# VH-VL binders against p38371: the designs that were tried, part 15

Target 1, 215 residues: p38371
Amino acid sequence: CNFEQPETNCFVQESPSWAVKYDVVDSPKDANGDECTTTAPLVELMGVYKYVNPETGAAQLALRPATLASRAIADTTTTSADQTSLGSLDTEPKDHGFCHANDFAPAFVNVAASDTAAANTIRYEFTNVRVYSAAVAPGTQFTGELKYTSNGCTSSYVMRAVWPPAPCDTASTEPAENCGVGSGLNPEFAVVCQPTSATGTTGYCVPAGDIPSFK
Short names: E, the ipSAE of ESMFold2; O, the ipSAE of OpenDDE; V2, 0.75 times the mean of E and O plus 0.25 times the DockQ between their complexes.

## First folded at step 4 (VH-VL)

Design d04 (framework fv_enfortumab)
Fold by ESMFold2-Fast, scan of step 4:
Structure d04 (fold): chain C 215 residues (1-215), chain A 123 residues (1-123), chain B 107 residues (1-107)
Amino acid sequence: as target 1 above (215 residues)
Amino acid sequence: EVQLVESGGGLVQPGGSLRLSCAASGFTFSTYSMNWVRQAPGKGLEWVSYISSSGSTIYYADSVKGRFTISRDNAKNSLSLQMNSLRDEDTAVYYCARERGYSGYDLYGMDVWGQGTTVTVSS
Amino acid sequence: DIQMTQSPSSVSASVGDRVTITCRASQGIKSWLAWYQQKPGKAPKFLIYDASSLQSGVPSRFSGSGSGTDFTLTISSLQPEDFATYYCQQANSFPYTFGGGTKVEIK
């Protein structure tokens, strides 16, 4: 309800949860270049945070995938810092209302072996992250690229993200439960329900098109 | 018994160098991230540097960046801080501290600390 | 860098009193805040993580609350052994930063 002037002109909506969809660019391959099957999630929640040095105005963007946070329960070898990818962030929007974020450190977890799974390192490498920061959608959509490694399989993706995270069900005929009117999202956003599994119907509302995604 | 023991502190002239060491015992050192934290006489705590469990991720406070280098040897259960171009304002007790493991989605914190080693930079 | 401001810088209280120490971040840090106790001549002792989670072995009279930018450490019934300086620390982003400390003196 209160409007506060951003410390930079690149506003980003801070939240422990944004909904992020990954669309494959390069299919999973192992270190020998052979095909393998482990992929990034179809959709996940992601923490998104902005830090500004109050004296210099220099800005940083932090991305924390829920998959890494979830797997951290089984991992005593990495810290929350290892599980969060921190990069720089523009202080002014550039071309077409985008604020670019660069130089992200990798985020990862080392999952110990269990009765159901072998030991595994899950690694996220973000590049070319761009936050849309224009009056119609200030800091509530972003896009970027992900290089994902898990079970020795490396694959690459385009990611598209929206705030707020709205749960959805593709089997529901109620608009509020299937990314329509009453879902909590800006009604001008073009969004679609993305299930968390290939066989299920429940998931999160994600951008339907390129960022910025509008009807 | 879980323990961290610092060594290597001493008196040095401005512009000089010192290497601090931290010996870990009683836990699996290779599975924990480590920090260096300092405290000037009569002053508060100041975070200095961080190194992840594998050594792949390293961070420094702006006041020491380019002058200090953190490193670890997991085979020897040891953490080091190489301090170059020392200044009067680097005078402090230096603590090594273990980063607590992540509990669910909870924040990490520094749960085990050494006794500290004193560094005095004086002309 | 995220600046952490603690208040008061010192407080004198009687045994049995409720003592509240505040810590404010210059920008949002969610709940990624830890509290430490330091007695004269000793290394700091870990008290609280994730703003409100009590470290094992710490007496239940200590509690933490808050999120975002405004945090508090409360000692519900001050004891003689609680004479110490208390520090908050954000672990949300690097560099990690500590508050200036609050010295608790038992009157």
Scores: ipSAE 0.000, ipTM 0.403, lowest interface PAE 19.7, mean pLDDT 84

Design d05 (framework fv_benmelstobart)
Fold by ESMFold2-Fast, scan of step 4:
Structure d05 (fold): chain C 215 residues (1-215), chain A 122 residues (1-122), chain B 107 residues (1-107)
Amino acid sequence: as target 1 above (215 residues)
Amino acid sequence: QITLKESGPTLVKPTQTLTLTCTVSGFSISSYYVHWIRQPPGKALEWLGVIYYSGSTDYNAAFMSRLTITKDNSKNQVVLTMNNMDPVDTATYYCARERGYSGYDLYGMDVWGQGTLVTVSS
Amino acid sequence: DIQMTQSPSSLSASVGDRVTITCKASQDIKSYVAWYQQKPGKAPKLLIYDASNLETGVPDRFSGSGYGTDFTFTISSLQPEDIATYFCQQYDNLPYTFGQGTKLEIK
């Protein structure tokens, strides 16, 4: 069987929400190389948008982490645009269905000090972003790398993302509530429920394996 | 070739408005931050402000009341406007991009224009 | 405003010498420090960013270190073309501020 497309285009499902899982590559370290405790979320929602110049066809990809959007209420210096990482995007797929996105500007928020917490800058730097854009999953899964800085701690991750974002509960016996039939995801996707906290059971359905993640 | 080039009047009278244009080639300002910095003759560098890829701006509070930075992505140009010029504002004015791409931190200004000397004199 | 204080303000050294310049911030700026080289009549050139990261194309003899308030910039073996004024810069808080500069001359 021939799974290659004779004609392919870079498709990206635009949405204010995709579900993104982060798997640690380098544990958090401060600038002196000492261990510290602040990490990226286990899973979060992310806005994903594509901009295309109608005259030239040049494309850009925008990623907006929900963590930055939610912390922005305490920020007086950044806007929604600064909380969005903008990079270039291939006009045609490479590597059998992958569209590469490069040259991302960092996304960040400067959280002001409060009565109970010191001021903090949260920064996302994305690299090696690849959107799977083939007939079987047209722009609904992507992978990439993240360098995350918060509370002076820097750590790195592999990210894997899927659309639509499907909420889930690892304690539920209902398939629709635990990334199964009726969850809203393509039933051929290999997905697993990722809780938002180490102690909880509720979270989002995320890719179970490398992108593209299929059963 | 990546270049930034400052242009505008080199002589300004006290109380007049200064307008400088930074013309960019080899990259798009829609994907980078562009800063304005000045340096009086023989003195240290002084940061004036930045325009983010989004078009949002931040200014040095010392200049905020008389300073505006704008851009035009289609022309690939960034414009600095500073009102009520004074002889103390005599300096070489630079535009510079801040990098943060391909896995590198958004730290430091990696490409600078040649600078343009602006003299404020009656 | 965050005050960046460089020392020394000037120094003379011989080719092959190890040269160290320091920069002290008036408050905690984490690792958000860049170092620039400026030759007479020229624009500054980025050498180091994020306190210790070497910019692409910059010779290995240049290095940086530090975190919080104390930062150092080192040239391990001075070359004639390194004669310039060097500036540190913080970008943790607005307004971004520069040190006063260190003028390096060959003895």
Scores: ipSAE 0.000, ipTM 0.415, lowest interface PAE 17.8, mean pLDDT 84

Design f01 (framework fv_maftivimab)
Fold by ESMFold2-Fast, scan of step 4:
Structure f01 (fold): chain C 215 residues (1-215), chain A 122 residues (1-122), chain B 106 residues (1-106)
Amino acid sequence: as target 1 above (215 residues)
Amino acid sequence: EVQLVESGGGLVQPGGSLRLSCAASGFTFSKYAMNWVRQAPGKGLEWVSTISGSGGSTYYADSVKGRFTISRDNSKNTLYLQMNSLRAEDTAVYYCAKDIRYFDWLSAFDIWGQGTMVTVSS
Amino acid sequence: DIQMTQSPSSLSASVGDRVTITCRASQSISTYLNWYQQKPGKAPKLLIYDASSLQSGVPSRFSGSGSGTDFTLTISSLQPEDFATYYCQQSYSIPTFGQGTRLEIK
């Protein structure tokens, strides 16, 4: 494996899984402007990858939502490339400690009709993505905006993400199981357990505040 | 009904100190970054400082770094700017401004206060 | 710091005219550019964010375009209330404003 030098540029922790939380900005509406109910997940895992041209130093960031990866098997028209959103990435952090990623292509799947469900396109459009890449937390937290479309409903969100993806349970009193000491996260990170469903208690540790999220 | 109301401006001698306040209402204050932007008489806009929604991150223009401190009290929905070692060049109308996005900062400033005048003169 | 340069510094126009104001960044800022309007004695008002997104309540005669280093604000049919000073601002790093463009009655 080749290793990057985190101190010299925009380091991003590459992983098939980061934990991402979505906070609603614009509630779901259909094409006529009417309310509808399909939303982005409360929390999901996301693949995060960085590509660098060795000769020029130009960098790209790739985001692959687990929701698209899991539904890909029902899709006959898209590939792994379509299910991954690829954008540009700064080569050096800006003065505020962030590396900006821009010009993301949409990531999507075209879920084929089945006996129980109509055909559906699930689309992720990422904008304003910023990876925190300062010495105290190099490439392990990011924020951005999401425009999510599914079942004809479009909604928008602020996303906040952290690595590593630590499973959690809001009903547990054990710190390691509820985003505390022993969970695998940097103990200086301000994190909270976000359940995957409105009625359940199990989910993933996600940033508790704005990025960078520290105690 | 989103409002920002500034106070604390006035006349101060060079080397003196002032504390500006900005009272916010009509939105969830702790979810938005807040900014101070100034404008010298007859001149353009100059960004001074930003504080994130949680207060965990602060940023300053080079011209004020080490002299000014931005802070917030989310329990009181109030933003502050502590101004020390004031210079004649700090004379300006100081605006309080809200970032447009949840949990983001250094973006667009969608809501502004009416401004408070700070005059640094002997 | 990223330097923002506006052109022209002042412009005279008549009601009904099409007006364009340009803003140039000293380095690429993608689409992280905002436009503000300021009338004498008043706080600035956000018109456009992210280069081309019209702020709620702003008339449709205002539009923004551009990416990278070159940006334009256009007023398609100037109205009496549009005479003001206009500022661009980059949000790619710590904020910097252009020097302003004063739009005056011809």
Scores: ipSAE 0.192, ipTM 0.721, lowest interface PAE 5.1, mean pLDDT 89

Design f02 (framework fv_maftivimab; at its last look DockQ between E and O 0.04; V2 from the best seeds 0.00; counts 0 for: pae E 14.5 > 2, placed apart)
Fold by ESMFold2-Fast, scan of step 4:
Structure f02 (fold): chain C 215 residues (1-215), chain A 122 residues (1-122), chain B 106 residues (1-106)
Amino acid sequence: as target 1 above (215 residues)
Amino acid sequence: EVQLVESGGGLVQPGGSLRLSCAASGFTFSRYAMNWVRQAPGKGLEWVSTISGSGGSTYYADSVKGRFTISRDNSKNTLYLQMNSLRAEDTAVYYCAKDIRYFDWLSAFDIWGQGTMVTVSS
Amino acid sequence: DIQMTQSPSSLSASVGDRVTITCRASQSISKYLNWYQQKPGKAPKLLIYAASSLQSGVPSRFSGSGSGTDFTLTISSLQPEDFATYYCQQSYDTPTFGQGTRLEIK
């Protein structure tokens, strides 16, 4: 889009990919309240889009986790719409610089049974989403809460996200490959490389601190 | 046990300065935003200031902007409020309070200190 | 600033009564509303956050409801220790509190 939307000043950098980090708040529990082991990813890419009704000025935010998109190949019952969580979005940023997004519908996939795994529904429920939309960083960082359910295990997280998604390697000494100069990120952002696995080194640059995360 | 203890209150003349401290224990201090909330004698609660867990973001009530500075020392688990150019209307009990969610702020204040009295009078 | 108005400013009730306190925001705040209890000479205590979530350790007789501009705090069966001042607070923007509702013994 050439200009910001006429009906809203809550700018959001629309992209098929943002890098999102999840930090556990409540550990996984099953329906009986017993501990279980299935968790949300340490980090993943997420599609982020904004819609504005030109007649009313009402704005919406859409979040599409890459985990749901990648599992869609084993799902014949959900659509791209089901795999995208759609919520409301403020039309004006608040005094603290954030635009709130609320009333998100769950995003989910119904993964069919395979030789190695039983059928499973993976569900994302987003709440308390806040996009930082101030002049110094317009719509390139957000935070929120996630309730994640998979394999009957429900857990909760604080999520922190940044655009652009910059791939990284914690083992690299090259700044451009480890969230430094040349990575494509705003150099004032405080970011750190988050591997996609606990034992690996490759992942994505994610916010190092509270949103907005600055040096 | 999670606990916040304020100190530094007292009597000060108009135009004077005071520095309040809040000592935190029982939680990972650097992961939570901290707040100052005040209450004038016989009146209701008024939010004064918030600082993010990292200290990178600070917010102030319009009534104190330019006069008060919130800060924190995460190595000492201590929150501060530097109050300058004090006015009679700043007379209040000052509470420090912790935000409920880690890596989040301006959400809900789940733990409060006992408060410290600041009296601005000639 | 978002203005928070509580009603009533004070009320008298008896032990065992059902008590409701209302809070109105000057603009829509979704569910970004918290309720606090304050006893004389003490710091406030968080009762409810996110309009309807009961804080750990708070008795189940307390409940919150509402969204947008109108919110209520309900005490289903008033106990002697519940006589206190109650405050609502919005967390949608920089925080503002209601003026408080003083709950007194009848």
Scores: ipSAE 0.532, ipTM 0.831, lowest interface PAE 2.9, mean pLDDT 90
Fold by OpenDDE, look of step 5:
Structure f02 (fold): chain C 215 residues (1-215), chain A 122 residues (1-122), chain B 106 residues (1-106)
Amino acid sequence: as target 1 above (215 residues)
Amino acid sequence: EVQLVESGGGLVQPGGSLRLSCAASGFTFSRYAMNWVRQAPGKGLEWVSTISGSGGSTYYADSVKGRFTISRDNSKNTLYLQMNSLRAEDTAVYYCAKDIRYFDWLSAFDIWGQGTMVTVSS
Amino acid sequence: DIQMTQSPSSLSASVGDRVTITCRASQSISKYLNWYQQKPGKAPKLLIYAASSLQSGVPSRFSGSGSGTDFTLTISSLQPEDFATYYCQQSYDTPTFGQGTRLEIK
């Protein structure tokens, strides 16, 4: 096999759909420091992609939140590049099997006014992203920090993600439907079902602990 | 001009192997995921395989998993499909198709080749 | 896999007619839906992406709409060159196509 592309040891499972959980660190506040109510989703899917520059060998990581992407479809003012957060990625694992990704550009969309809502700008700012690339689970978990802004309301989160995305229902007694055997997830992963809403039971399996999340 | 040109199709016996190639020109090849899509005679379209821009990730339809291998050489702007253990149901025109966006590889296919015919028959 | 169902499988129309083709997904795919046109002996051509975005170079008589599970492709005034087979394709998960809709001259 002729490998003419730069090789990197930082494996990342490229996929349009990772399951991502956001845990609140700082509650929502506006520019004046006053409390506001807009927050990031409890859980969402996220596109994750790795780019390697064939000329320089430099690696980059791209993050594309599904919620942002879905809103961008009706947005004619932003491009795909604007809707994707692109950062630098290590070429080899460091700190206990992690590959670090930094210097992410903000991802954002401009939501046009509707009959029920005013025009809005939604922005994702990622920092301190770390992809777990150890041999036991290469490139199928990552963590980081998110600064989320919607209409001037900003909140902060710890981000935790796992691949593949597995739908789940907290009301189900079937293991395959509640992040157990048959769900498609690595059986050694510690995961829990996170509903998409506070009142619902349906959602996605997300890491139960810190990354890497193992039983 | 943006263009994709497939080659390597032909007649092969069941259990045989064939390697398809797709030559790309007119765009930065390495910045887009690439796909193979096939169409049996008189039938609809079926996605076969995808490879990311870097080549680091590959995906396959269940119908070809374990038998087909997608690869690419970005230095040559060429996409490949190694097909092993071919079956009669693999008979189809095989298209290479470019993804519209790098960072959304399951997006739309905006550029297609003219296709190459693969016939699996005794 | 997500199943895509098109309707009708075939239809006949005249030049100048308004034509509508529908596509239904087995589950919600948001707006990750594309439309293609294919003429006999030719490769498919992208018409619409992201449910309603017109591909560059495609005439404005083509339009797409829908979200979630139900989508439509509309040709406002059918032209002679529009007689072909049309396919929908979801890009929310592993790509799958509808069965196709053959548009013939009445």
Scores: ipSAE 0.006, ipTM 0.540, lowest interface PAE 10.9, mean pLDDT 90
Fold by ESMFold2, look of step 5:
Structure f02 (fold): chain C 215 residues (1-215), chain A 122 residues (1-122), chain B 106 residues (1-106)
Amino acid sequence: as target 1 above (215 residues)
Amino acid sequence: EVQLVESGGGLVQPGGSLRLSCAASGFTFSRYAMNWVRQAPGKGLEWVSTISGSGGSTYYADSVKGRFTISRDNSKNTLYLQMNSLRAEDTAVYYCAKDIRYFDWLSAFDIWGQGTMVTVSS
Amino acid sequence: DIQMTQSPSSLSASVGDRVTITCRASQSISKYLNWYQQKPGKAPKLLIYAASSLQSGVPSRFSGSGSGTDFTLTISSLQPEDFATYYCQQSYDTPTFGQGTRLEIK
């Protein structure tokens, strides 16, 4: 190239908790193509970890949705490995400062049948994950897509994630409780409070727009 | 209802500068990424630059990096392209295009302006 | 950059024919492939996004399919107004367009 290129790695902030927002792309449909109602959470915490093979330099990204971990306390055979999706991770950033992660194995949890409900498998399939790695905020935001299946109902989403997780309340007038100053977030991040339910006010600060989400 | 109108094209000498504008209407401008795409006479489409909805992130084709600057004024619903150090190969119709990047990973150019012609005479 | 190769570069067909245009990516781009139509003297128009999703206002005779590296645009019954050049464009990374396919109606 004509310009000296910066030395970079695909840094990822490892943490048991990132805040992840899902925005629907394909509305829920069952195997017959009929509409159904089961959806992914509006927002959840997610474990994010990086592994590097020291002999080859090959990297992996692990994603563990907190919702799957919570459901794993049910009477099921699902293990910690089943709840975790592993994919390949680029060793250096591509154009626009993104490290791509691909080839994710699905993450899932089995819920056994009860007297009132049929057996169910809750399944997350991640694709096209991109971790923002530029020096201004290395490895603290990522985006990707999710295919979510539960109760025979499949839907798809764009996911946007930020570290650190910052609890918030849309009903609060205090900036620290509504993704502003004092919240613990990088002040350059463009974020918005996403409640955990459609009717509630409490949740987590999530990216407000395109990753990388900056003011 | 949704419209994009480019302006600022014209004839310029090699090494010169031009500033293109794109006036947007009929949608919430600040929510969507915006793009410049060009087409040389008789040739195909070439992406030039993208700016995020907030204006915080900018991206450029290798052919224009360091010479072109994309910007936006969300209070005026206007997208800009500052073109410096123009070359003969920059001669093209320049389109502004709205991205559907409401979904962060899913991108497509759903609304286009009619374009403005830039001619760099050699 | 991800290279997009369209085939054919041009074709002729009659009104009522089924027409197929293909686009191949130099690496997997999942479903992040768009199709555009451009008529002479006009701006491009989005037809299909995300490989198979039909843009609002586009006639249902247009459809898209594919994932990974191989993608297809199909016009099920060609109309006289479909004379145009068609472009694919990947949105997986830095956007790149195919070289275009010129469709001429006999």
Scores: ipSAE 0.000, ipTM 0.464, lowest interface PAE 14.5, mean pLDDT 85
ESMFold2 (binder alone), look of step 5: mean pLDDT 92; pTM 0.947

Design f03 (framework fv_maftivimab)
Fold by ESMFold2-Fast, scan of step 4:
Structure f03 (fold): chain C 215 residues (1-215), chain A 122 residues (1-122), chain B 106 residues (1-106)
Amino acid sequence: as target 1 above (215 residues)
Amino acid sequence: EVQLVESGGGLVQPGGSLRLSCAASGFTFSKYAMNWVRQAPGKGLEWVSTISGSGGSTYYADSVKGRFTISRDNSKNTLYLQMNSLRAEDTAVYYCAKDLRYFDWSPAFDIWGQGTMVTVSS
Amino acid sequence: DIQMTQSPSSLSASVGDRVTITCRASQSISDYLNWYQQKPGKAPKLLIYTASSLQSGVPSRFSGSGSGTDFTLTISSLQPEDFATYYCQQSYSIPTFGQGTRLEIK
């Protein structure tokens, strides 16, 4: 007696870094409906934070893409708050262990024009975010949708995320360096190394399948 | 227009097999979990099975687990239900149904097919 | 499995009436309850999701309320096209439906 049931609460592993993979759903289009080439990253790190009002118990989820943080050096108009998307969060798991997060504000940076490039706004709009918060994986995987706009190109993605963010190399035969034993991830998670570029081998371990992603 | 069209129903003998198909159009099929829901003549609705958008996760009602297999082909926008070891109690109209929510599993069904009748009788 | 019980099993009403149908869950399901309408020979149609959210294209005379174990579907002014069978369905765990409420002309 006297043990807590983790699955009765919406647990989220707070961290300045989660590994997030984006799989394209709608290819990039500009405002005229024409094809364009700017896309979201294949994988990136993302800050994930949970805020709870101590008086009411109301919860919020904050998502902060590393891409926005890294581009902030070229921006004098946005703040850390603008680079962070804040939404609501359920207080208890529903739908088989998922906690839903809704009503996210856009996260963005305004990159100033230079002598080699036009001004550009990079914008993240998150919807349908769900954190898997069952006892077997308490708040360490989530899924959602991203609408990404950059250089006037808008595209959409399904995102799947895991904690901890484990660096990896697809060329390594050492399991700890290729999302296996010793990588720091829960051994039951189904994960795969996602390189940060189409031609490279280094990246981060990301969910291999739909959330929750288990072997 | 978002539509689901079922096919493959018919009369089968007890112990037999049938494969149902559901052709989807008007939405991005791979983004949504898909479901089979059945209704016996004159009875209420019973959820049978769910498959995630990618096809990586499947769920079954206890009454059909081990006998039915749900699958999908996202390149053809088609959902399937392979039904083995059929019993008289499996007699029902089988509906294909789309999840309301975009990806993962959320069991609210916003779009339904017309249904296909499966009759298990000697 | 979570058991869903609807009341009444059948109901007779006239056009213009306010109609109330209730649904009770065997355990708390928060607000994860959906309502469907099924006309004879047709597939079900989603009316309400997450207890009170009206599905697009559904007339505003339909409304849902409730949380926990007790839920209500209300039709504020019954129209001829509303005579049908209504089902509740919980979305908290493995989906289960109520037995249905048949709404008939008096």
Scores: ipSAE 0.000, ipTM 0.456, lowest interface PAE 14.4, mean pLDDT 85

Design f04 (framework fv_maftivimab)
Fold by ESMFold2-Fast, scan of step 4:
Structure f04 (fold): chain C 215 residues (1-215), chain A 122 residues (1-122), chain B 106 residues (1-106)
Amino acid sequence: as target 1 above (215 residues)
Amino acid sequence: EVQLVESGGGLVQPGGSLRLSCAASGFTFSKYAMNWVRQAPGKGLEWVSTISGSGGSTYYADSVKGRFTISRDNSKNTLYLQMNSLRAEDTAVYYCAKDRRYFDWLYAFDIWGQGTMVTVSS
Amino acid sequence: DIQMTQSPSSLSASVGDRVTITCRASQSISDYLNWYQQKPGKAPKLLIYTASSLQSGVPSRFSGSGSGTDFTLTISSLQPEDFATYYCQQSYSIPTFGQGTRLEIK
C-alpha cells in the first residue's frame, strides 16, 4: 500500500519475514502417482505484502517464500514476480475475524542443473488463505493450504503463520530463546519452536494450535 | 475407516437440558475442527457450532448462543454439545460433522455421523 | 448472515437427463461454496467444495461452477441413485445453507 492509498479493514502486517509452518496432508507423489521423497520445508520465512488499488479499493495479498527467494540465485529464467504468489484479498473481515485471500497465481523458480543435482522447478500453489484480522490480533496470524512441487514430487500441506518471526532453539532453557517471554512475540500467542530440520534444534516460533492461536 | 457416532438424543421438556456426544474413529481427531449441524423435521440444514482441533476456539449460531456449549476431549476422541434452556424450535436431528481441513477449518464437512434425534416437547 | 437461495425448490427429471441446480448468495462469497447430497433418512454427503472441486469418490458426472454470487451444480447424465435433495452452503463466513432442491423421478 502507498501513502494516500485507500484503507481497508483487512489489516495485514506487511513484512519481508513471517514464520510459516507446513503440516503434511498428502504425502509426495510423482506424476505417475508413485511415492517420492521431496517435501516442503518444516518451517520457512515468507514475505507478506498487501496492495490496494486506489481507483477501485480492490486489495491483493502477495506471498514470497524464502525458499524461492534463496533458490533464485541459481535461476536465470524467472523474475521476482514469478517467485511471488499474488492473490485477491477481502476488504473487510467476515465472521470469525478472518479476511479471505483467493485466486493465487503460482510462485516458482527454475533451478539450473549443477554438479550434484538435475534441473528442477520448485512451485508453490496457495489456496484457501485466511488472515486473522480481528482487534485482538490484527493481521499477525494466517492459515492456508499449499500444493508444493519439487523434483517431480507433488505434496499438499496446511500452513500456519505468525508475525513477527522469532528465532528459537528447542535445546535452550532461556524463555526468550524458546518462544517465551522476551522472544518478541505477543505473550498471548500460543507458539512453539519448530526446528528447520528433523535432526536439529534451531528454527522459528510458529503457531502451536489452530489459527488464531492463543493461550 | 473414518467414522462418527452420535448419542445422547431423546425427549426433553422445554427449559430442560441434554448433552450430546460424538465418538470419532479412523482419523487424528485433535487435528480437525468438529461441527454440529441440525435439521428440523422436514426442513433444511442449519449449522449450530464449531470447535477448533485444539478446542481453543468455539463458534455458535446466533439461535443457540448463550444456551449451547460445544466442547471436546481429545484424549477420548469425543465431541460434546451441552444444550441448556431447550426450546421447541431446537427439535431436530443433530449431526456431528468433521471439517475436511487439517489443523484449521474451511466449513466443508466431509464426514458426517448418522445423527441423533432431539425432541423438545411436553 | 449471508442468505443462500436455491432454485428450483424441486424438479422432476428422467435418467440420462442433464440437470442444473442454481444457488445465489446475498453477497459475494468468492468461490467459498460447497454442495451436498442428502438421501431420505441419511446424513448429507459432500459432493463439491470451493465451488468446483470434486470430492474424492464422487462420480465425474457431478460438476460445480460459478463465483461471486451465482453458482451452479450440474449432473451431466442423471443416474437412478442421484434422486435426492441437494444443498448449497457458503463457507465465506459463519456457514449458511440454501433451502435445498429436491430432485424427483419424472
Scores: ipSAE 0.006, ipTM 0.556, lowest interface PAE 9.8, mean pLDDT 87

